# VH-VL binders against Uncharacterized protein mtre-1 (mtre-1): the designs that were tried, part 24

Target 1, 142 residues: Uncharacterized protein mtre-1 (mtre-1), of Caenorhabditis elegans (q09347)
Amino acid sequence: YHQYRELKCSTPTNSIRGGPDRAECHLVLKAEELETGRPVPTGLGCWQEDHDGEEREYCDIVCPKSHTVFISYIDQGHRACFNFITYQVEKRNDEHVLWRSGKCLNSTVNYRIGCKFDDPFETQFKSDNEIFAHLRARARRV
Below, E stands for the ipSAE of ESMFold2; O stands for the ipSAE of ESMFold2 at other seeds; V2 stands for 0.75 times the mean of E and O plus 0.25 times the DockQ between their complexes.

## First folded at step 13 (VH-VL; framework fv_guselkumab)

Design j1 (from i2 with heavy chain S107H; at its last look DockQ between E and O 0.06; V2 from the best seeds 0.00; counts 0 for: pae O 16.2 > 2, placed apart)
Fold by ESMFold2, look of step 13:
Structure j1 (fold): chain C 142 residues (1-142), chain A 122 residues (1-122), chain B 111 residues (1-111)
Amino acid sequence: as target 1 above (142 residues)
Amino acid sequence: EVQLVQSGAEVKKPGESLKISCKGSGYSFTSHWIGWVRQMPGKGLEWMGIIYPGDSDTRYSPSFQGQVTISADKSISTAYLQWSSLKASDTAMYYCARLEWSGDYFHLFDYWGQGTLVTVSS
Amino acid sequence: QSVLTQPPSVSGAPGQRVTISCTGSSSNIGDFYDVHWYQQLPGTAPKLLIYGNSNRPSGVPDRFSGSKSGTSASLAITGLQSEDEADYYCQSYDKSLSGYVFGGGTKLTVL
């Protein structure tokens, strides 16, 4: 069973790499890779943590219990966001999050993400309102 | 206070181009989707599309795909709706509205512009 | 084809109760998305009246109430006043269309 996500992060000035302003991200929920998808309000499901003295911003990508999560495409036009260095998809228990750090926090970047499940996604969330409530509990606007 | 202020009424001839505007203030313009809604004379509300000004992600209603262009200039907190060639059937009131949430409820339009009346006649 | 259906018009005398229905489908009102209601007074822009099926924004009188059951929603107005004369629209998101849908609108006339 597959689900798809886009995580779209933009600065106010569309700074390509390491600009002065923090990017804000919003998630797009997709049941099929090529569909338009359902937008999530900006900042919902994103929060900050310190990790070993480095600031990270985590965003829940809404793929709980997924056994496989992968980034199929990154549209950044720059290299401020490097896998395992300034961003990564990380599993926390049965949740998957995408974190960004360093200059990636201040860069415009879009991620296309795929998630594979053993069970239909609908068994975990019966409506978008349940998804949004889950994300609100974790969200902090910048 | 959140405000959406639209450009003034327009009287145009068929075949002319037009770009109307919606300026947002009192909130983070780049952090909220803006939608456009058409209301033909004596008719109901029709969703035309939405744009996320932060990255210009734009989604159109199937009924309006290819008929209008929705854009934004985030440096001046302004969204736009434009036609390359107006038809008489484009005569209508056009609203912009902010897509938002309240509590645990989403997909609502919480603030609306005052509307821009577009009249296309020869 | 999941359109939101409203009666074209309803009417009532001052002080009366009226109800405006909004019928959708499983791809919108059903279990997936909530219903919002907008009031459009003559010559004005729509204004959010009810959100999340039954919640009133600040400034909306408690004589306006909303409910949802199955694939249908209802807006009830009690104690009708002349100022309530307006068009009323229900709205939801539709999963199959990946877009926003409004009802056709209901013109309320206060006799």
Scores: ipSAE 0.006, ipTM 0.607, lowest interface PAE 11.9, mean pLDDT 85
Fold by ESMFold2 at other seeds, look of step 13:
Structure j1 (fold): chain C 142 residues (1-142), chain A 122 residues (1-122), chain B 111 residues (1-111)
Amino acid sequence: as target 1 above (142 residues)
Amino acid sequence: EVQLVQSGAEVKKPGESLKISCKGSGYSFTSHWIGWVRQMPGKGLEWMGIIYPGDSDTRYSPSFQGQVTISADKSISTAYLQWSSLKASDTAMYYCARLEWSGDYFHLFDYWGQGTLVTVSS
Amino acid sequence: QSVLTQPPSVSGAPGQRVTISCTGSSSNIGDFYDVHWYQQLPGTAPKLLIYGNSNRPSGVPDRFSGSKSGTSASLAITGLQSEDEADYYCQSYDKSLSGYVFGGGTKLTVL
């Protein structure tokens, strides 16, 4: 069973090289890869942590109990967001998060993410409001 | 207090050049984008472009690319809007406005200059 | 034509509620791009009225409120007063244009 996500992060200038302005991210929930999707309210499900002296911003991508999560696409020609260096998908217990760091925090970037499950996603959340409540409990906006 | 003070009204003829200014105070001028917005007589607001004075990164609306030059002099906390050859259709009120990033919200203009009226007629 | 569509005018009697709509698309309001509202009193510069869809800056009366749903946003004014006569603009960012977009403006008349 598949679910898809977009994580869309943007700055006022749409710079892909980093800049002075922090990007604001929101998640788009998709049951099928090519659908328009259902946007999550801006800022829900993202928070900051320091990791060995480096600031990271983590966003829950809403793929709980997924056995496989992959990034299928990131904007071409990016100068600030590099896999394993300034972003990565990590598993935390039964949940998956995407973190960004360095200049990627201040860059416009869009991710397409796929999630594979053993059970239908609808067994975990019955409505978008349940998803939003889950994400609100995780939000760490300053 | 954040303040944007624009240069005074201008009366020009077609073909003349013009450079109008927007001086920022009460905040770190080099750490915020400044945008320019046109309002033709009796019409709405049109975004023209933005500049980041810290490194002069400049972005234009497609409608204004090649028609104006946006620049800044960070040593005197001033942004500029400039025409090399004015047209009668450039008659409008021109505003500068500060772009703000609040950490949670983007793409808003939180402080505006008082406006500079530019009149171009023969 | 404006990327964000607003009615050209709205009117209401003193004390009434009026609503000004702002309709966009999936390239601006319809995803994560917030809507901001500006008030332009006659003969003055625009002033930030509502930001981030529903937040009021300090000094804006609580009778002004904003909301967003889908690809549309709405500004509501309750307890309408003569001082509310102004032009109102919605504004967002448009990914397809890589730029800032304003609605065409709505003239509010208090009858």
Scores: ipSAE 0.000, ipTM 0.518, lowest interface PAE 16.2, mean pLDDT 84
ESMFold2 (binder alone), look of step 13: mean pLDDT 92; pTM 0.941

Design j2 (from i2 with heavy chain S107N; at its last look DockQ between E and O 0.88; V2 from the best seeds 0.00; counts 0 for: pae O 2.3 > 2)
Fold by ESMFold2, look of step 13:
Structure j2 (fold): chain C 142 residues (1-142), chain A 122 residues (1-122), chain B 111 residues (1-111)
Amino acid sequence: as target 1 above (142 residues)
Amino acid sequence: EVQLVQSGAEVKKPGESLKISCKGSGYSFTSHWIGWVRQMPGKGLEWMGIIYPGDSDTRYSPSFQGQVTISADKSISTAYLQWSSLKASDTAMYYCARLEWSGDYFNLFDYWGQGTLVTVSS
Amino acid sequence: QSVLTQPPSVSGAPGQRVTISCTGSSSNIGDFYDVHWYQQLPGTAPKLLIYGNSNRPSGVPDRFSGSKSGTSASLAITGLQSEDEADYYCQSYDKSLSGYVFGGGTKLTVL
């Protein structure tokens, strides 16, 4: 079973590499790889944490209980976002999150993400409303 | 507070170009998707496409891909719908609308512009 | 033809109850995607009337209600009034069409 996500991060001035302003991100939910998708409100499901003195912003990508999560494409016109250095997908408590750090936090970048599940996604979230509620609960941690 | 104000009615001839506008105010224009909807005379609503002004990511309904251009100028909080060569069949009312959420639900159009009537006739 | 099917017209006398159906499929208004309704008064832009299947925005009277069952949705109007005469559209997301979809619209006539 497969679903797809986009995580779209942009700065107010559309600074491409490490500008003065923090990028804001939103998730786009997709059941199939080639579809318009359903945008989630900007900032919902994202939060900040300190990691060894480095600020990171984490965003829930709504791939619960996935056995595999992969980035199929990263759209950046710069080199501020490097896998395992300034961004990574990681698993937390059956939740998959993408974090960004360093100059990637202040850069326009879009991720295309695939999720592989053992069971249909609809057994894990019954509706878009349940996804919204899930993401709203996370947004309050910040 | 949230408003979408569209440009005025247009009367055009086939083959002419046209660019109509939708100016957003009362919200963060660059952080919300905005869509275009066609309503042909006496007919229903048809979704044409959406744009995210923050990065100009534009997505079209298959029925409108290649038929129109959707764009935005975020410096003046304005989205556009554009034809390079109008046809008589483009005669319709065109609405912009914000794709967003209400309560705990998303995938809806919460605010609509007043509409722009485009008439294309020889 | 829209993938969301609505009756072209419905009518009712003042004070009566009318319903407007919106029939879709598992690719749109099945269990997963929500249904929203819009009212278009004559000569005006559409306005959000019902969201998330059954919720009313502020300013919408409680005589408007919505429901969803399976791949179909319904808008009900009780206590029908002359100002309810308008066109009504359901809307959802359709993954097969890769985008947003409106029903064909229903003209409500108050007799």
Scores: ipSAE 0.677, ipTM 0.887, lowest interface PAE 1.8, mean pLDDT 89
Fold by ESMFold2 at other seeds, look of step 13:
Structure j2 (fold): chain C 142 residues (1-142), chain A 122 residues (1-122), chain B 111 residues (1-111)
Amino acid sequence: as target 1 above (142 residues)
Amino acid sequence: EVQLVQSGAEVKKPGESLKISCKGSGYSFTSHWIGWVRQMPGKGLEWMGIIYPGDSDTRYSPSFQGQVTISADKSISTAYLQWSSLKASDTAMYYCARLEWSGDYFNLFDYWGQGTLVTVSS
Amino acid sequence: QSVLTQPPSVSGAPGQRVTISCTGSSSNIGDFYDVHWYQQLPGTAPKLLIYGNSNRPSGVPDRFSGSKSGTSASLAITGLQSEDEADYYCQSYDKSLSGYVFGGGTKLTVL
């Protein structure tokens, strides 16, 4: 069973290099790879943590209990975002998050993400309302 | 308060180009998707596409892909709907609307422009 | 023809209750996609009336209510008033059509 996500991050001037301004990210939810998708409000489901002296911004990609998560494509002009160095998809228990660090935090970038499940996604969320509540609860706790 | 103000009515001939506008105010224009909706005379609402002005990410309904161009100029908080060659069948009312969450929900059109009537006749 | 089916018209006398149905499929309402409702008064732009199946924006009277069950949604108007005479549209998301969809619209006439 498949779900798809886009995580789109942009700076005010669409800087492709690690400039002075933080990028803001929004998630686009897709049930099929080729669809418009349902945009999540900008910033919702994202938060900052200090990880061993490194500033990171984490975004929930809404793929709970997924057994396989992969980035099928990353669209960026200048390479400020490197897998395992300045970004990575990380599994926290049954949740998956994408973090960014370094110059990647201040760069315009688009991630295309696939998630695979053993059961239909609808067994975890009965409606968009539940997805939204999940993301709001994440932001409220942070 | 949140407002979407559209450009005025247009009377055109088949084959002419046209670009109509939708100016947003009272909110962060670059952080909210804007959609376009067509209403042909005496008919219902049809979603045409959406754009995210922050990065110009543009997505079209399959029925309108290749038929119109949606764009935005974030420096003046304005979204556009554009035809390169109008047809008589393009005669309709065109609305812009903000695609946003309203309290506990998202993926709805919470604020609408007043509409732009486009009449295409020879 | 829309993938969300609404009756073309409905009518009621002042003070009565009317309902407007919105019938979809497993690719939209029958999935986890929420239903929203819009009111379009004559000669005006649509206005958000009900969101997330059953919630009312600020300023919408509690005479308006919405619900969703299975592949269908319903808008109910109680205490019908002459100013309720308008076109009403449901809206959802459809993954087969890769986007947002509106119902065909229902003209409410107050007798």
Scores: ipSAE 0.609, ipTM 0.871, lowest interface PAE 2.3, mean pLDDT 88
ESMFold2 (binder alone), look of step 13: mean pLDDT 92; pTM 0.942

Design j3 (from i2 with heavy chain E100H; at its last look DockQ between E and O 0.80; V2 from the best seeds 0.00; counts 0 for: pae O 2.9 > 2)
Fold by ESMFold2, look of step 13:
Order: sequence, then structure tokens, then C-alpha cells
Structure j3 (fold): chain C 142 residues (1-142), chain A 122 residues (1-122), chain B 111 residues (1-111)
Amino acid sequence: as target 1 above (142 residues)
Amino acid sequence: EVQLVQSGAEVKKPGESLKISCKGSGYSFTSHWIGWVRQMPGKGLEWMGIIYPGDSDTRYSPSFQGQVTISADKSISTAYLQWSSLKASDTAMYYCARLHWSGDYFSLFDYWGQGTLVTVSS
Amino acid sequence: QSVLTQPPSVSGAPGQRVTISCTGSSSNIGDFYDVHWYQQLPGTAPKLLIYGNSNRPSGVPDRFSGSKSGTSASLAITGLQSEDEADYYCQSYDKSLSGYVFGGGTKLTVL
């Protein structure tokens, strides 16, 4: 069973090599690889953490209990966002998040992400309102 | 308050070009997708496509792909719907609408423009 | 015409209850996608009436209610008033059409 996500991050000037302004990100939910998708409000499900003295911004990509998560495409061309250095997908308690750091925080970048599940996605969320509530609760999680 | 203000009614001839506008105010224009919806005279609502003004990512309904151009100029908080060559069948009311509630819900059109009537006649 | 089917018209007397149906399929309403409802008064733009199947925005009277079951959704209006005379549209997302879909619309006439 497959789900797809886009994580879209943009700055006011659409800089791809860093700059003075933090990118704002939003998730796009897709059941099929090629579809319009359903955009999530900008910033929802994203938060900041310090990791060994480096600021990171994490975004929940809504792939809970997924056994395989992969980034199939990124439109940066190694300008400011580098896998394992300034971004990565990370698993946390049956959930998957994408973090960004360094100049990638201040860069326009778009990710296409695939998620594979053993069970249909509908077994976890019965409505879009439940997905929204999940993302709103992100900052309140223990 | 959130407002979407559209350009005025248009009367055109077949084959002419047209660009109508939708100006957003009272919210962060670049952080919300804007959709266009057609309503032919006496008919229902038809989704045409959406754009994310932050990066101009544009997605079309299959029925409208290649028939219109959706664009935005984020420097003036304005989205556009554009035809290169109008047909009589393009006569309709055209609405812009914001695709998100103020951070509370998504996948709905929460605020609508007043509409732009486009009349294409010989 | 539309993948979401609504009756073309419904009518009721003042004070009565009317129901407007919205029938879809497993690719939209029959999946987990929410149903939203819009009211379009004569000569005006559509206005959000019900969202997330059953929620009312601020300013919408509680005589309007929504529900969803299986592949169908329903808008109910109780205590019908002459001001309720309008067109009503359901809306969802359809994964097979890769986009947003509206019902064909229902004209409500208050007798």
C-alpha cells in the first residue's frame, strides 16, 4: 500500500542557496504518485529542535507505521540541501519526519517522498480532519 | 479580515485574449493555495485548478489543462486566470477561492472572491 | 455530469425539514475525504456552510447540519425559512480524478 508526499519549502525570493529568510514549508498529501494532492496549511506539523548545537527544523510527513520511506526527488541540485548533512528522513516512534539544517533552512526546496505500508493508510486515519488533528497535536506531544 | 477582490466584468469577442485577476488581503498571500472555479450560466461549480503563490506551483483539473493559464504575482498579492484565445463557450462566472481555513482545517475553499463575469459573444 | 450526485431540486414549506443528498463513490466520499457544503444565494458567490462533514462555521445557524455515511453525505435544514432559498453544493476530493470535485448543485425552493 502506497502514499506519497511533497514537502514544499519556499523563501520570499525563492533563493536555493541560502539567504536571510527562513523558508516556510507545507506538506502535500497524495494517494497516487501523480495527482494534485491536498495541501496542508503552511507550517503545520513542523517544529524546531537543537541537535548538538545545530538548529534543525523537523516536519512530520504523515507516514506513521510505514516500513519504507524514501525521497524520490529533490529539486535543489546540491546548492544548500544535502542528504545526511543538511536534511534527512528520520523515524520517531512509528512516525517519520524530515529535518533540515544549515543553509537548507533558508532555501527554497521541494521534496517528493514515497511511503510504503503493510496496511491501508485508512486504518490509521478515518478522515482528513484526523490528519489535521494529528498535525496540530505535534507541538503538544510528550 | 480575509478578502479576495476580483477584477470587473469583461465583454470580449471570440479569439481575443483575456487576463482576469484576484487580489488577496488580510492574510499571508504566499502561504495559501488559490483556486479558480468556473460557473457556466445556470450551471454548477467546476474546479479549474490551483496555484501556490509562494513558488508559482500550478496544478490543473484535467478538463482545463492546456485551456487556461493560472499564474500569480506575489509582489502585489494577485492571482490570475488567463486565456490566449477566448471561445463563446468560455462565457461564465469565474471565482477565485482560498484553499485552506485559517490554520484550522484544510481541503476546502473557505473564502471566495465576488466573481468575474466573462461574456464572449460575436 | 458530476461524480458527486445531488438532486436537482428540493422544496419545503416554512418551518419544515428538508434534506439534500450528495452521493459519491469509493474514490471520494467513500474514502476518508471530508465533505464540505456551500450555500450560493441568488446573485452571490458561494459561501462555506458546513465543513469536515458536520462542522458549522461561526455565523451559520444550528438548523443546518451535515452528516456522512458510506459513499453518501447529507445536508439537513430544519425550521426552513424563506432566506434559505438558494443553491447548495457538496464538495470533496477525488483521488481518481486527482482533484477537487463539486456536486451538481441542488436548488432549494421555499414554498
Scores: ipSAE 0.648, ipTM 0.880, lowest interface PAE 1.8, mean pLDDT 88
Fold by ESMFold2 at other seeds, look of step 13:
Structure j3 (fold): chain C 142 residues (1-142), chain A 122 residues (1-122), chain B 111 residues (1-111)
Amino acid sequence: as target 1 above (142 residues)
Amino acid sequence: EVQLVQSGAEVKKPGESLKISCKGSGYSFTSHWIGWVRQMPGKGLEWMGIIYPGDSDTRYSPSFQGQVTISADKSISTAYLQWSSLKASDTAMYYCARLHWSGDYFSLFDYWGQGTLVTVSS
Amino acid sequence: QSVLTQPPSVSGAPGQRVTISCTGSSSNIGDFYDVHWYQQLPGTAPKLLIYGNSNRPSGVPDRFSGSKSGTSASLAITGLQSEDEADYYCQSYDKSLSGYVFGGGTKLTVL
């Protein structure tokens, strides 16, 4: 069973190789790979942590209990985000999150993500409003 | 104070071009999706497409793909709907609307512009 | 020709209860996608009335309520008042149409 996500991160000036402005991200939920999708309000489901002295921003990509999560495409125009260096998808407490660090935090970048499940995704959420409540619980920004 | 203010009514002839506007204020324009909705005379609401002004990512309803152009100029907090060649069937009220702000839910249009009446007749 | 079907009109006397249905399919309402409702008073833009199936924004009286069951949703208006005379639209997301869809609209007449 498949679900798709886009994580869209933008700076005010669309900086593509770092810069002074922090990018803000929002998630786009897709049941099919090629659809418009359902955008989540900017900032919901993302938070910051210090990881071994390096700032990271984590965003919940809403693929709980997925057995396979992959980034199929990264649209960044100019390379400021490097896999395993300044971003990665990781499993954290049965959740899948994407983190960014370094110059990637201040860069406009879009991720296209696929998630594979053993059971239909809809067994984990009764409706869209449960997805929103889940993301609201993760929100750390004002 | 969230407001979406649209450009004034238009009377045009078939074949003419037109660009109408929707100026957002009282919120972060670049971090919210804006949609366009058509209402033909005496008919219901039809979603045409959405744009994310932060990076101009634009997505169209299949019914409107190739029929109109949606764009934004984030430096002046303005979204646009444009026709290269108007048809009589484009006569309608056009609304801009913002996707989900200040609520606890998403996938809804929470604030609407006042509408722009476009009349296309010979 | 909306994929969300509403009755074209309903009517009621002041003080009565009316309901407006919104019938969809598994590609839109299908229990998973939330339903929102908008009120359009004559000569004005639509205004959010009910969101997330049953929630009211600030300023919307509690005589307006919404519900969803299966592939259908319903808007109920109790204590009907003359100011409620308007067009009402349901709205959802449809994955087959790759976007947002509105019902055909229902004109409410207060007798």
Scores: ipSAE 0.498, ipTM 0.844, lowest interface PAE 2.9, mean pLDDT 87
ESMFold2 (binder alone), look of step 13: mean pLDDT 91; pTM 0.935

Design j4 (from i2 with heavy chain E100Y; at its last look DockQ between E and O 0.81; V2 from the best seeds 0.00; counts 0 for: pae E 2.3 > 2)
Fold by ESMFold2 at other seeds, fold request of step 14:
Structure j4 (fold): chain C 142 residues (1-142), chain A 122 residues (1-122), chain B 111 residues (1-111)
Amino acid sequence: as target 1 above (142 residues)
Amino acid sequence: EVQLVQSGAEVKKPGESLKISCKGSGYSFTSHWIGWVRQMPGKGLEWMGIIYPGDSDTRYSPSFQGQVTISADKSISTAYLQWSSLKASDTAMYYCARLYWSGDYFSLFDYWGQGTLVTVSS
Amino acid sequence: QSVLTQPPSVSGAPGQRVTISCTGSSSNIGDFYDVHWYQQLPGTAPKLLIYGNSNRPSGVPDRFSGSKSGTSASLAITGLQSEDEADYYCQSYDKSLSGYVFGGGTKLTVL
């Protein structure tokens, strides 16, 4: 069973090399890889943590209990966002988050993400209301 | 405080070009998707497409793909809907609307412009 | 044909209850996508009336209510008033059409 996500992070200048402005991110929810999708409000489901002296911004990508999460695309030629260095998809219990750090926090970057589940996604969320409530509650768990 | 102000009514002939505008204020224009909706005379609402002004990511309804151009100029908080060659069947009211309810829910149009009436006749 | 089907018109006397149906399919309302409702008063832009199936924005009276079941949604108006005379549209998302979809609209006449 498949679900797809975009995580769209943008700065005023759309620089991919870092800069003075913090990017603002929003998630786009998709059931099929090539569809319009449903954008989530900017910033919802994202929060900051310090990890061993490194600032990170985490965003919940709404793939609970998925067994496989992969990034299928990131903007070509990016100069500030590198997998396993300044961003990564990380599993926390039954949830998946994408974190960014360093100059990637201040860069425009777009991710396309796939999630695979053993069960239909509808077994996790019965409506968009539940997805929204999940994302709204996210920061309180930190 | 959120406002979407559209350009004024247009009367055109078939084959002419047209670009209508929608200016957003009272919110962060570059962090919200904006959609265009057509309402033909005496008919219902039809979603035409959406744009994210932050990076100009533009997505069209299949019914309107290749028929119109949606664009934005984020420096003046303005979205546009454009035809290269108008047809009489383009006569309609056109609304811009902000996609999603900020802070509560998403997948809805929470604020609407006043509409731009486009009349195309010989 | 509209993706979401609404009756073209409904009518009621002041004080009565009316309902407006919105029928979709398994690719929209029948999935987990929420239904929203808009009121369009004559000569004006649409205005959000009900969101997330059943929630009322600030300023919308309690006599407006919404529900969703199966492949259908319903808007109910109780205590009908002359100011309720308008067009009403349901809206959702359709995964097969890859986009936002509206009902055909329902004209409410207050007799």
Scores: ipSAE 0.662, ipTM 0.874, lowest interface PAE 1.9, mean pLDDT 88
Fold by ESMFold2, look of step 13:
Structure j4 (fold): chain C 142 residues (1-142), chain A 122 residues (1-122), chain B 111 residues (1-111)
Amino acid sequence: as target 1 above (142 residues)
Amino acid sequence: EVQLVQSGAEVKKPGESLKISCKGSGYSFTSHWIGWVRQMPGKGLEWMGIIYPGDSDTRYSPSFQGQVTISADKSISTAYLQWSSLKASDTAMYYCARLYWSGDYFSLFDYWGQGTLVTVSS
Amino acid sequence: QSVLTQPPSVSGAPGQRVTISCTGSSSNIGDFYDVHWYQQLPGTAPKLLIYGNSNRPSGVPDRFSGSKSGTSASLAITGLQSEDEADYYCQSYDKSLSGYVFGGGTKLTVL
């Protein structure tokens, strides 16, 4: 069973090499790879953490209990987001998050993400209302 | 207050081009998807497509793919719907609408423009 | 023809209760996709009436309520008033069409 996500991050000036402004991100939920998708409100499900003195922004990609999460494509004009250095998909218990750091935080970038599950996604959320509530309940660490 | 203000009514002949506009105010225009909806005379609502003005990412309903062009100019907070060659069957009311609620939900059209009537007749 | 089926018209007397159905399929309402409702008064743009199946935005009277079950959704209006006379549309997302879908609309007449 597959689900697809886009994480769309942009700065006001569409800076691709970092810069003074933070990117704002929103998730797009897709059941099929080539569908329009359902955009989630900007910033919902994202939070900041300090990781060994480096700021990171984490975003829940809504792939709970998936056995495999992969990035199928990264759309950026100049590579400011580098795997294992300034971004990575990370598993936290039954959830998957994507974090960004460094110049990637201040860069326009779009991620295309695939998730593989043992069970249909509909068994985990009964409605979009539950997905929304899940993302709203995501708390920032202080 | 969120507002979507559309350009005025149009009377055209078949084969002419047309570009109608939708100006957003009272919110961050570049951080919300905006859609276009057609309502033919005496008929219901039909989704045409959506655009993210922040990067111009544009997605069309299969029924309208290749029939119209959706675009945006974020510098003036304006979205557009264009035809290269109008047909009489394009006679309809066209609405722009913001795709989701102001951070309280998603997957809905929370604010609508007043509509632009397009009449195409010989 | 819309993939979401609504009755073309319904009517009720002032003070009565009326319901408007919205019937879909497993690719839209029958999946986890929520249903939203819009009111279109004569000569005006649609306005959001109910979202997320049953939530009312600020300014919508509590006489309006929504529900979803199986492949169908329902809009209920109690204490019917003359200003409720309008067209009503349900809306959802359809994964087979890869996009947003509206019902065909229901004209409510207050007798």
Scores: ipSAE 0.714, ipTM 0.898, lowest interface PAE 1.6, mean pLDDT 89
ESMFold2 (binder alone), look of step 13: mean pLDDT 92; pTM 0.939
ESMFold2 at other seeds, look of step 13: ipSAE 0.635; ipTM 0.877
ESMFold2, fold request of step 14: ipSAE 0.544, 0.599, 0.619; ipTM 0.852, 0.870, 0.861
ESMFold2 (binder alone), fold request of step 14: mean pLDDT 92, 93, 93; pTM 0.941, 0.949, 0.950
ESMFold2 at other seeds, fold request of step 14: ipSAE 0.652, 0.592; ipTM 0.880, 0.856
ESMFold2, look of step 15: ipSAE 0.656; ipTM 0.885
ESMFold2 (binder alone), look of step 15: mean pLDDT 92; pTM 0.937
ESMFold2 at other seeds, look of step 15: ipSAE 0.470; ipTM 0.843
ESMFold2, look of step 18: ipSAE 0.581; ipTM 0.870
ESMFold2 (binder alone), look of step 18: mean pLDDT 92; pTM 0.942
ESMFold2 at other seeds, look of step 18: ipSAE 0.577; ipTM 0.861

